# Ledger of designs, part 36: VHH binders against F-box protein SKIP19 (SKIP19)

Target 1, 302 residues: F-box protein SKIP19 (SKIP19), of Arabidopsis thaliana (Mouse-ear cress) (q9m0u9)
Amino acid sequence: MASSSSPPAAMEVGESTNWTELPPELTSAILHRLGAIEILENAQKVCRSWRRVCKDPSMWRKIDMHNLGDLDDMDYNLEIMCRHAVDRSQGGLVDIGIWYFGTVDLLNYIAHRSSNLRSLRLIRCSQITDDGFVEAVVKLPLEELELSYCSFSVESLRVVGQCCLNMKTLKLNKHPQKENDDDALAIAETMPKLRHLQLCGNGLSDTGLNAILDNCSNLEHLDLRRCFNVNLVGDLQKRCFESVKVVRHPNDSIHDIDIGSSEDEDPYDFSDIDLMSGDDDFEGYYDFSGASDFSDYDQFDF
Short names: E, the ipSAE of ESMFold2; O, the ipSAE of OpenDDE; V2, 0.75 times the mean of E and O plus 0.25 times the DockQ between their complexes.

## First folded at step 15 (VHH; framework vhh_nb_b201)

Design e4 (from g1 with G54S; at its last look DockQ between E and O 0.63; V2 from the best seeds 0.74)
Fold by OpenDDE, look of step 16:
Structure e4 (fold): chain B 302 residues (1-302), chain A 119 residues (1-119)
Amino acid sequence: as target 1 above (302 residues)
Amino acid sequence: QVQLQESGGGLVQAGGSLRLSCAASEREFSYYAMGWYRQAPGKEREFVATISRSGSTNYADSVKGRFTISRDNAKNTVYLQMNSLKPEDTAVYYCAADWDTPYEDFDYWGQGTQVTVSS
C-alpha cells in the first residue's frame, strides 16, 4: 500500500498580498528601510495601518534625513521635518543622520530632545559653526560620529574627543587634503577607544598614522582611502595590518562611500580607470584587404 | 515643537454661527495638516474636521454640511467656520497639527477654546 504523499498544496499564488494588511511588525521592518523623508512624505499616507506604525516612537530611534541636496527644490523644509521626526521619537532617538541642511538650531534641538543620542552623522553640513557644533555635541553621550565633508576645525574635533570619552566610531571624510597631521594627532590624543576609523581624503602622513596606531589600540577598522600622503609600505604597512583587522588602502575604490551629490565627484577621480591591463596582445592583423571596388555608382544625369 | 493657539470661541444662540481661528508658529504651518477636535463635558475628544497640506478636507458626520475648515498659509492660520450651531456642539474645541496626513490623528495640540451654544 504505497502511501501516496499528496504533493504539498501549491500555495495559491493568487492571494495578492494586501500590503496594507501586513502584521505591524512586518510593516515596521519594511518601513525601517526607508529614510525619514520617505516615511513622512509618503509611507505614513498609504493607509491607517501604516500610519499607526509610522507614529510608533520605536520607528524613530534612528533617523536618516538622507537627501540629494536640492534643498531649494523641495516642497518642504528639511530642518522643520527633522524636528518633527525628532519629536516622533519621544526622546528615544539614538542615531541621526543629517545631510546638507544641518544648522546650529537643529543640533541644539536634537541635543535638548535626545539626551541619549549615541550616533550623530553630519554630511555636508556647512551652516553649522564650530562653536555651535561643540556646544551641542559635548552634551551628548556619543559613541559614533561622522563628520563628512564638513568644515569643522581640528579644535572642535579635539574638544569632542575630550568630552565624548566613549567614541568607538569616527568617520571624518574630506576632499583630498595636503599633508596635515592635525586631525590624526587630535584623534590619537583624544579617542583611544576607537574601533572604527574612516579618514577618507584626510591629509595625514605616516607620522599621523603612527600616532593613531600608537594610541588607538582597539582599532579594528581603518579606512585610509584617498589618504594620498600616507605611504603604506614596509614596516608601517606591516604594523597596520598586524594591529588592525580591516584596512582600506589609499588607492582602494570609494564607490561604497555615500558622498552625496555626484557634483563633488572630483572629475579627476581616475580611480575608476580600470587600467585594463592591456596584456591582450590581440595582434589580430585584420587584413583590411577587401578594397571592394566602389566603381559603379556612375550615371544618374538628372 | 509646533505651537497652536485657538481663538474665536464664545457663547452663541442655537442656529447661530461662530468662526474659530488657530494660529500656528510661523515657520511650520504650510508643511502640516491641520485639524479640529472637540471635547464636550464628560465625553471623549472627538474628531471634527481636517485639512491637508494640499487643502483636502474631511469632516465628522455630525458636522458635515454645517462646518467648514479652511487654512490661510500666509497667516499661518486654520479656521473652522461653524454654522447652524446646536446645543450638542457645546465643547472645548482644539486645534491640532501633524506632518502632512489625510488621517484624523495629530501629534500637536492647542490649549482649546470654549464654544457654548445656548438653547
Scores: ipSAE 0.801, ipTM 0.925, lowest interface PAE 0.7, mean pLDDT 88
Fold by ESMFold2, look of step 16:
Structure e4 (fold): chain B 302 residues (1-302), chain A 119 residues (1-119)
Amino acid sequence: as target 1 above (302 residues)
Amino acid sequence: QVQLQESGGGLVQAGGSLRLSCAASEREFSYYAMGWYRQAPGKEREFVATISRSGSTNYADSVKGRFTISRDNAKNTVYLQMNSLKPEDTAVYYCAADWDTPYEDFDYWGQGTQVTVSS
């Protein structure tokens, strides 16, 4: 999957335009939409002007390490690349997403160097233990957390909620689970400021959902897709509609979910939750991790 | 953070040779470009030599034919063999590294090692 030194067609200002002659402001806008892999392996090598922009710490306040999980097909090590990207942030990292390759050592590296980290997304990172995760995260001022297809205990989730007192967004996605309200009860007990919640595949029942609604009075967006132990009808449905601006139902389509590279997994990366944070309006892109750019890396269109 | 440690500097007569070494730590540097720079007193730091991830080398005109950069990825080390040394080669020599790049503006820098060439 080698990329050319030229930007992909989706990134072009115009197909006939010489990339080395773009004004720095347009160059920066284009480059802010790229993930870390594309920047380090390709974009920074295009010309000295692009190199200068790619070296600016402002390009690294948000780091997107999205990949397809085909780690054996690469000529480089993503964990080492990620450490390099974190170094370029020069302590200014606020948002990082890691797919597949995350480890306890990498998480500790990030936590020790990123005291203002507000958003952490771990997708399919099976190598991180509960103890390692908790020790790294309790000292971070997290407001957004994604744990998708990872093996973390309810107690780890509870500790995070107790230590990260301003949690606003939680994505906790799993393969469809048997009925179990433990996650829902931990969320209800520890995350009262939550505004966006995604629980695709969770085992919660109507009881767990009511506990969340009772305690998360600021909840604006709720994604219950593949929560097959919730019967969202009647009074409960009306309660959700009155309390929550946007609700996705247990049997709603998942065509916008990142499937990943494994056929027997049901990956979940709900990119429209990022678009809905705060308001219900389209939120656009951020400096490095704009929603439209990350949606381009996801396989939801396939 | 990454640590780069230079060694092999010293005093040598004009026409002599020295070999500088730079050991990198913390992480594997086989994916990185590595380089040598130097700074004489009162002057700006200047490029000397680089070696890419693939082993492609580049040299400043003032050292071509006299200096050779090489790397040993198994030892996480880059070398600078300096032959036919001249008094104008006197400087503090710095090791540098960055994710693979054809350019000279590297992220990581060592503390430097003094090379002094006498007449």
Scores: ipSAE 0.745, ipTM 0.907, lowest interface PAE 0.7, mean pLDDT 83
ESMFold2, look of step 15: ipSAE 0.727; ipTM 0.903
ESMFold2 (binder alone), look of step 15: mean pLDDT 82; pTM 0.843
OpenDDE, look of step 15: ipSAE 0.775; ipTM 0.916
ESMFold2 (binder alone), look of step 16: mean pLDDT 82; pTM 0.840

Design e5 (from g1 with A33T; at its last look DockQ between E and O 0.69; V2 from the best seeds 0.73)
Fold by OpenDDE, look of step 15:
Formats: C-alpha cells, structure tokens, sequence
Structure e5 (fold): chain B 302 residues (1-302), chain A 119 residues (1-119)
C-alpha cells in the first residue's frame, strides 16, 4: 500500500493587491512614509494615480532630506531637489529637516518660499555660515529648532532666540565639549518659552544648568546626555527633577538620538530581538573540506 | 522657483518653419523634464512634446514627424523645431518644466510665445 503523499497544497498566490488602484487617501498615507528623495525619484513615476498624490501640496508640508554619502553616484543634486520639494509645498511647508547638504542659498530659498515654517532641523550642515543662518532664520516664525553637529556660534544662537520669541523646542547636539556655559546662558537669556531642550554633548556646567532652570520655567523635557561637565547631584538634582518632568542624565544611552549618520548606527543593536534561546543543538558539521587548490595562476612576466 | 522664458514665436506662412526657444533660470537644468504645450484661441491647452532628463522624447500625434524637441543643458535651454507648419498650429506655445517625470504634467510654466501660421 504505497502511501500517496499528496503534493503540498499550492500556496494560493494571494490576490496581488493592485497598489495603483488604492483610494487616494490610503495612497497618501502610505507615500507620506517616504522621504522627498524617494517620492521625487521613484514614487511619482509609478503611475498617474500616485503622481497625482505626490503633487498634492499637502504631501510636502513636512520635508526630510538626507545626504547618505553616495552623492558622487547620484544622478541628482540634493539642493536643487530640495528647492523643488519646497516648491511642491506651495508655501505650505511647516517642517523641514536637512542632513549634511544644507547651504546658505538653500536656507534663503526655504525662508523666502516658506514664511510659515515652524520647524527647522539642520544636522551636520557645515557649509552654512553664521551670517547666512541668522539672515534666513530671523525671518521665520520658528517654534522648533534643531542644530545638531553644526558649527554655529553662540551669537547666532542668541540672535535666533531674540527673534524667534515662540521657541518651544531646541535641540543643540554636539560632540562632547569642554566646560563652556555660553550656549546655556544664551538659551536662558533668550528662550524662556522652551518646553523641550536637548543639549547632547554640551559643555554646560552646573552654572549653566541653573541659569536654564531659572529662566525656562516651562521646561518639561531636558536632555543632558553626554553633558559631562554637569554634576547632577544634591540640590541641583533635586531642583532639576522638581522643575522638569523628564530629565535624561549625562550617562544615559544615546542610541535613540538621530545623529543623521549611518556610521554611528551600530547596525548590530539587535538588543530588541528577543532571540528566543531555542536550544536546538543543530550540530550540523559543515565539512568545509573542499578548499580546491587554485595554485596555477601563472606569473605573467611583463 | 524655476522661471521659464519662451522666445522665437512669430508669423510664418503655411509650410514654413519656426524654432522656439525656452530659457530656464534654474542652475541645474539637467534634472528637469521639459515640455511644450500650446493653446489655440477658444481651445484647451494641449500637449505638444516632452524631453526627459535622459533625452527621451514624446510627441503629440498632431505634430509627430513635423516637430522636434531638443535640449542644451549647458545653456539651460529647450528648443522646439517646428517644420511644415499648418494654420492649425496657430497658438500660444508654452514651455513647461518639472522634476524628472514620464508624465505630461508640469509644475513650472512660461508666459508663452505666439505662433501664427498664415494660409
């Protein structure tokens, strides 16, 4: 009696969802997860329905653009692309993030075309001068500012604080600095409405921290990670925790800080993969014996 | 914003030729798909021709074999060579630009140049 092993049931090729026929609202929700680069170079070319969604100004209220380092191999200029993305917003841009490729000309263009910009994020934009930065930013009604791993002067920060009177969020991330309270004092002097402050790697001391606590009474979140010149102990610690809802300590992990560099993303933070320790003893001896002797590459005597 | 300026329009006799030019203000003209449209009196604007970033061209059936679109990236200029012109080609011709696209919709438009073909 030969047991006819019935062939494994052909996996029903699930009805391939025609992504081009989705409702515009759903398409928009999906495409919103793409960056400006992916939208302009890929998504808007897929079909007419996607193109229509990609051209909707509402898709361009927030723009994030990263220079991932392969610029030499890219068939496009990120600055020009960013200008085009800004134009797609038709003045409706409220949030923009620029990684690595920010220029004075681009910043001026953004400031001119997006008078209602509320959030500006500059990460590792070393080509922007202090004067160019100030000239552009003082025209904007910013409520959120990120200057991460940039080289702007404290004077530029002060001027921006004096002009952007509704600043609620500041991220000023740096590589660990020597003791310096200039940034902290500038913030304390000019940004009394801050609710969120991130100073990763700042050189501020206890003096600088006290000045911030004295003048930023609305502060709810304070991030002091890698602020190694702050001694957050005793009365200062008590004051900080009584005044601020969430405080990140100088020695806390920084793995959740977006530094805009793929290099510092330890790709191996597999920490959240609950490797279920399944003990299965797969002793499989892969006998890698077959090292074939590629001896014969003849030394051509040129 | 990319500004487009058309030139080369005018009066020509049927069977004649005309070359339109469109100069773009944009620094990096090479990244844009360029196009020509036309609008005759009392008619809707219609597609004429496009040229992609890579130089691929597309034409309306009404102008195929008579019109040639080309681009000079070094001059930030797109051209429309119009041969064997007909009275039906009388229209305001508009230059258009957009980021690299295979479609006939554009974000940037010129002011147009008048082409009149007399019988």
Amino acid sequence: as target 1 above (302 residues)
Amino acid sequence: QVQLQESGGGLVQAGGSLRLSCAASEREFSYYTMGWYRQAPGKEREFVATISRGGSTNYADSVKGRFTISRDNAKNTVYLQMNSLKPEDTAVYYCAADWDTPYEDFDYWGQGTQVTVSS
Scores: ipSAE 0.764, ipTM 0.910, lowest interface PAE 0.7, mean pLDDT 87
Fold by ESMFold2, look of step 15:
Structure e5 (fold): chain B 302 residues (1-302), chain A 119 residues (1-119)
Amino acid sequence: as target 1 above (302 residues)
Amino acid sequence: QVQLQESGGGLVQAGGSLRLSCAASEREFSYYTMGWYRQAPGKEREFVATISRGGSTNYADSVKGRFTISRDNAKNTVYLQMNSLKPEDTAVYYCAADWDTPYEDFDYWGQGTQVTVSS
């Protein structure tokens, strides 16, 4: 049979569907929703028609290396797979996301081959040094950056802002932090063109938020979930909502699928131990408030 | 920018043997399907043998029983042992590689090595 169960599970019609007979445009649309692992390990092996589409460099303009972090349970090495995916882009890579396995050597491989990279997302990549990150980033025309559950310094963030003059989207997600405005001040000083800012779990205070609002006048979306040192009341609340089109509140749940739903969380309990630290709880997994069609771990704002 | 470099080609009498080697560089190839293809003068390139990531082998009917593909992942190298050579085996032999795949349209190709079998 020509039917496949992976994509799309919702396309079951009649007795079977022959995936080898789909128009190339429909096949491409289906396959563009897959991550690189699914393409290389499964989709490209389904039939010659799918193989042909999966080998087209246009399929590799965006590379999604999402995985569950169980790297030792795999029959293959994701770092090597990622290099192969970058090769298939033939220099046309514009957007790449890397979970867990990122290294300085891999970043340099990408940077040397992807002069048009606009979006870099690093999630839970603990092996990349500040120096290695900065070296790679200064080569890239980034407009979007995500650093989620990584350990980069504020000084690295400042260099990024100084070198990537057209930064429009920044996601800096952390496990909930004690009060510290360093990130907010660096953003305010170096990234005035931001339209979208996500700071889930950041330690910024009202002071840091005011600095961002003072300097990021183009800001359209601001996500302050789990920013427990921000108190959106009074003049600050009014300023924030008058200046920014979409604001997510510190208390908004990352587990809430519906605006009307709630979860049993108490972020303002002063006796609270930092039980929200831990890499599994604070990635953008449950944040689908922005429209996204490519990853369960990412918010893709337009 | 992966590089595949073939060696071991040359001139041999009919009935003789040769062993081709293909060394891969720039990254380890243990996760890849590796293959040998050949092209005789005036003919299109044809499949000779492949070895999958898991070590499963496939051969063209014309070489089955005479040729053996093998790999040494520690040396990042694939081999083609060619026994009972015939004048019809005269061709340029190409090493090829891709992420594990059942198909023949590989991403990486070597420059080839000449094998000439004299009557």
Scores: ipSAE 0.721, ipTM 0.894, lowest interface PAE 0.8, mean pLDDT 82
ESMFold2 (binder alone), look of step 15: mean pLDDT 83; pTM 0.846

Design e6 (from g1 with G35A; at its last look DockQ between E and O 0.51; V2 from the best seeds 0.68)
Fold by OpenDDE, look of step 15:
Structure e6 (fold): chain B 302 residues (1-302), chain A 119 residues (1-119)
Amino acid sequence: as target 1 above (302 residues)
Amino acid sequence: QVQLQESGGGLVQAGGSLRLSCAASEREFSYYAMAWYRQAPGKEREFVATISRGGSTNYADSVKGRFTISRDNAKNTVYLQMNSLKPEDTAVYYCAADWDTPYEDFDYWGQGTQVTVSS
C-alpha cells in the first residue's frame, strides 16, 4: 500500500497588491507616514497617481525633516528642499519640525510663507541666531514650541512668550545644566496658558518650579526629567502632584525623548503590533561548529 | 519661491532658429527639474521639453528633432534651442521648475516670452 504523499499545497501566490492602483485616500494615508525627504526624492516619482497625491497641499500641513547623514553625500540641500516642501503646502502649513539644519534664512522663509503656523520644533539647530529666531517667531501664532538642544538665550524665550500669547505646549530640552532659574522664571512670567511643559535637563531649582506652579495654573503635563537641581520632595512634591495630572520625575528614564538622533528614530514604532506570542518552541539547535582555523596569514618581512 | 524669467522670444521667419533662455533664482536651480511649455492663442498650454536634475531630456513629439533643451547650472539658466521653426510653433513659451521629477506637472512658472513665426 504505497502512501501517496499528497504534494504540498501550492502556496496561493497572494494577489500582489498593485500599490499604484489604490484609492487616493488610502495612498494619502500611506504616504503621510513618509517624511518630506522620502516624498520628494522617492514617492512622488513612483507613478502618476502617487505624484498627484504628493502634490496635494494637504500632504504638507505637517513637515518633519531630519539631517540624518553627511550632507556632503547628499545630492540635495535640505534647506532648499524644506523651502520647496513649505511651498507645496500653499500656506497651509501648521506644524513643522527641523532637525540639525535650521537656518535664519529658512526660518524667515517659513514665517513668511506660513502665517498660520501653530507648531514649531527646532532640534539641535545651532546655526539660528537669537535675533533671527525672535524676528521670525514673533510673526507666528504659535501654540506649540519645541527648542531642544538649541542655544537660544532666555531673553529670546521671554520675547517669544510675550508675543505668542496662546502658547499651550513648550518643550525646552537641554543637556543637564547647573542651577539656573532664568528659563523657569521667563516661562512663569510669559506663558500662563501652558498645558504641556517639558524641561528635560533644565537647571531650574525649587524656586523656579514654584514660580511655574504659581503662574501656569493650566498645566496638565510637567516633565522634569534630568532636572537635578529640583528637590521634588515634601510640600513641593505634594503641590506638584496636586496641581499637575502627569509629572515626570528628574530620575525617570528619558528613553522616549526624541533627541533627533538617527539611532533613536525607530520610525516604525511597532510597539502597537501585538505580536501574538505564538509559543512555537522552535528549538532548532543551529550547531555553528565550523569555526574554520584561518591560521596561516604569513607575516611578510618587509 | 523659485523665480523664473524667460527671455529670447521674438519674431522669426519660418525655417529660422531662436534660442530661449530662462534664468532661475541663484540658490535653487541645481536641485530642480526644468521644463518648457507653450500656449498658442485659443489653445491649452502644452508640454514642449523637460530636463531633469541629472540632465535627462524628454520632448513633445511635435518638437522632437527640432528643439533642444539644455541647462547651465553655473548660470542658473535653462535654454531652449528652437530650429526649423514653423508657424504652428507660434506661442507664448513658459519656463517651469519643480523638484526632481520625471512627470510633466511643475510647481513654479515664469511669465512667458512671445515667439512668433511668420510664414
Scores: ipSAE 0.767, ipTM 0.910, lowest interface PAE 0.8, mean pLDDT 87
Fold by ESMFold2, look of step 15:
Structure e6 (fold): chain B 302 residues (1-302), chain A 119 residues (1-119)
Amino acid sequence: as target 1 above (302 residues)
Amino acid sequence: QVQLQESGGGLVQAGGSLRLSCAASEREFSYYAMAWYRQAPGKEREFVATISRGGSTNYADSVKGRFTISRDNAKNTVYLQMNSLKPEDTAVYYCAADWDTPYEDFDYWGQGTQVTVSS
């Protein structure tokens, strides 16, 4: 197919750098670091060389749809953009992350086009029903699943574990919960192959943790941050250290967990406690603007 | 899955007019660049017209002043109004779409509609 397109509008000013002269391997390395929104709205429009790389299905094996959740203030529809990104993968999609805008229809679109999908991450997606989620996920050969700040039932989690027999990574992050072992028992019952488990904010007790350790004998990494109903001491602590290579404790810092851009207050959010509870990661004094109450003597003496 | 369906082709006398339509299905196309291409027998496919997400248009020199591309986002449809037709305009006309782009390598293509201009 021969190109009959005219060049872009003439440039009035000369260029100091010519991005069309970069080796293709360097261009690809730069572009692999970008998310789908940046590629579609900006990077693919820079020049024909970048456009060609951005059109390659290999660039779309992993789709990152991270955003700030301000869906009504955008010039475009992220669900439609996501469908376009999935189309560019040409069936080669293996990893996708969806923040806020996920729907049952979008999950079905992904599941029907992505038979090799190994990793699904849903963050703050409140519009997906339990039945819709289960129906889509049982069709996928998932090995990694993240459900962060979503509202899926424990029954949905149990069905997923029963159908996705090779689950190796589960992230089930929540705002700190009241005591409840249902998630832990479902995980112990259905996911014996887990190597990595993150339960930030889960309501499990020592009972739930023992069930996980009893049944998930391949566990290498266990993240219990903000699991405030676990008393990780004595025999249980010893058991964790003997069974699991890396354990994150309930009071460890959560700065490396993506919380999203929500500004809504959560009655069980302990983020400010995390900054104060013996894991200080600031430059020696409060340099933030507007925090006059935090400059009380307790802050200065720590 | 995206489908582009052209219609409005046919047989027309030289000097006549036709309007081609391209209806998109499955999703809203208001975020897309749309284009028309054509291919005459024994020739390579060639650019005819394009319209951006924002409504900016460009035309091949051979059709400027005679053809007009337009879009109706409420109807999810792109049009090509073809006036003062010449026998040289005889071709299969294809609709194309991609996420908004100033470039010609589009992701989605229709099956085409035949336009025949007799002298």
Scores: ipSAE 0.710, ipTM 0.897, lowest interface PAE 0.9, mean pLDDT 82
ESMFold2 (binder alone), look of step 15: mean pLDDT 83; pTM 0.846

Design e7 (from g1 with T50V; at its last look DockQ between E and O 0.61; V2 from the best seeds 0.00; counts 0 for: unsure alone 62.9 < 65)
Fold by ESMFold2, look of step 15:
Structure e7 (fold): chain B 302 residues (1-302), chain A 119 residues (1-119)
Amino acid sequence: as target 1 above (302 residues)
Amino acid sequence: QVQLQESGGGLVQAGGSLRLSCAASEREFSYYAMGWYRQAPGKEREFVAVISRGGSTNYADSVKGRFTISRDNAKNTVYLQMNSLKPEDTAVYYCAADWDTPYEDFDYWGQGTQVTVSS
């Protein structure tokens, strides 16, 4: 995972190879690692060969609109850019992530044009109403949903679970909340097929956690960091260990999931892996993400 | 669907002038490159003029000095002022747009407007 101001050199055919003369499939492999902003503002302008690849709808099956939230410091409008990126997908969009700038109108634009959308990630999108969110997403075949630092109601979450019957990944992250089991109960009632659940900062209690474990029998990964109303000890700790392959403890370090951290710790990297597989034959695949992450897991009290 | 709608075409005598307009709908196009292309019967579509997001312009040699491209972002519109028209300028004129780019392979195209220049 080399980082640079340009595509990683390790992905190149050779040092004497002219960037403009690369075979399209090699160019595509390099460019697939770029986010939408980098493609539209920079990569597509490098040369005609790169531009042809950047205009191919296959480049737009996954749209990553990650940004730093400095929306007024740009020469472009991210909402308009996102609509353009969706158009380039030509209806083939399966995964999209939006930070900060999401609106009801943008969600409707995406939903109307992306009938195969399987993964939707909304991070710090405070402008989207419950009704607008529900209306947009109930028609989508979602298998993965992230709602991080957004203000959606339990009722909205319940409706999504009732309508998106194949939900396999849910990330519902909040600033630490007072004790409240409503989210956990809604998840337990409507999302029995979950394999991955991240609830950082959720207010659930041991009661809510037991409800999830009772009803989400396929759960493989459970992240309870900053869930300070869960006392994961004794029988409950043993139940989690026996039922779920990977569990992050309420007091575990959060340094590896901070928004905008390393791409290996970014929640949307989990979504990309799940989207590519389409089923559960990648069981335990994330466990190879790094020994340090497993070390944190191994410090789990039993 | 994003739409580009041309207008202002018609029949004009050689030496005359026409002003083409292209109105964009569904979204603001201020962050886009906009251009004009034309296609005469039996010929391939050819570049006429382009204007970048920042207002920089480029013209085909055959129209330089006679045609002027401009844009009004508040009206979501691009214009082509066509002066000193010649019979060889007879063609269907197409408006085009893409996210800002130095290249001519644009994503959005209008339906075209006929320009006919008589002797």
Scores: ipSAE 0.711, ipTM 0.896, lowest interface PAE 0.8, mean pLDDT 82
Fold by OpenDDE, look of step 15:
Structure e7 (fold): chain B 302 residues (1-302), chain A 119 residues (1-119)
Amino acid sequence: as target 1 above (302 residues)
Amino acid sequence: QVQLQESGGGLVQAGGSLRLSCAASEREFSYYAMGWYRQAPGKEREFVAVISRGGSTNYADSVKGRFTISRDNAKNTVYLQMNSLKPEDTAVYYCAADWDTPYEDFDYWGQGTQVTVSS
């Protein structure tokens, strides 16, 4: 009785999803996950359907651009590219993040073209002067501001607070500073509507923190990580935890500070895709035994 | 924004030649694909030619073999050499620019230059 071993089921060649034939809405949802650089340099060149989606102004309501490398090796200028991205928004830009390559000219261009900008994020933009920053930002109805590892003066911060009366979120991250309450006092004086405040590495003391707590009554989130001049103990600690829903302690881990990722609650938190961890115990012992002994490279004597 | 200024338009006899030029603002030219469109009276604007940042070209079938698009990055200028002109080529010619693309859609436009081909 010859047991006819049935041939292994032909793996159904999964229908190769033609990505160029996806509905525009789905294509848009996918391409929104790309940065401006990837869209302009790659995605918009793939096909006509993708090109159409990439040129839709709605794709450019939020712009994030990060200088990740040697600008000298790039066939493009990030400032010029950013200007073009802003133009693609057709005035609909509401959120922009700039890493490392921000200039006064670029900021002025953004301010001129995007009068409804609500969120501005500048990370390590050392080329922007105080005067240039103030001149551009005071024209904008900002509700969110990030100035991370920038060198702006406290006076600039104060002026922005006085002009941007609806500031709800401030991220002012620095390298650890000596004791200095200037930023804290400026915030307390000018930004009473703050809900989210991040001061990673700020030099504020207990005095500065108290001033913030006294004047920012709507504060829900306070991040004091690396604020080593704050003694968050006793009455001050109690006051913080009673007044603010979420407080990050000076000694808490900073691993989650994505200098670039605004935890904007992407309503599409796909985090709940429980990828069912199929426990398949593939114990496959890849015996990598065969490390052949390439001993013999003779040191030539020259 | 990229500013584009066309020149070189005019009156020419059928079978003649004309060279159009489009000057772009200095800071931005080398990063952009450049194109030409035309609009005849009472007709829709139509694609004529495109040249990518890398120098790849594409042409409308109606002008293929007669028109040549080229660019000089040092001069921030794109050209359209038009040979064997026909009365049907009579139109306002527009220079266009976009971020590097092989396609015939552009974000920036010139004011146009008139080309008239007499029979």
Scores: ipSAE 0.745, ipTM 0.902, lowest interface PAE 0.8, mean pLDDT 87
ESMFold2 (binder alone), look of step 15: mean pLDDT 81; pTM 0.835

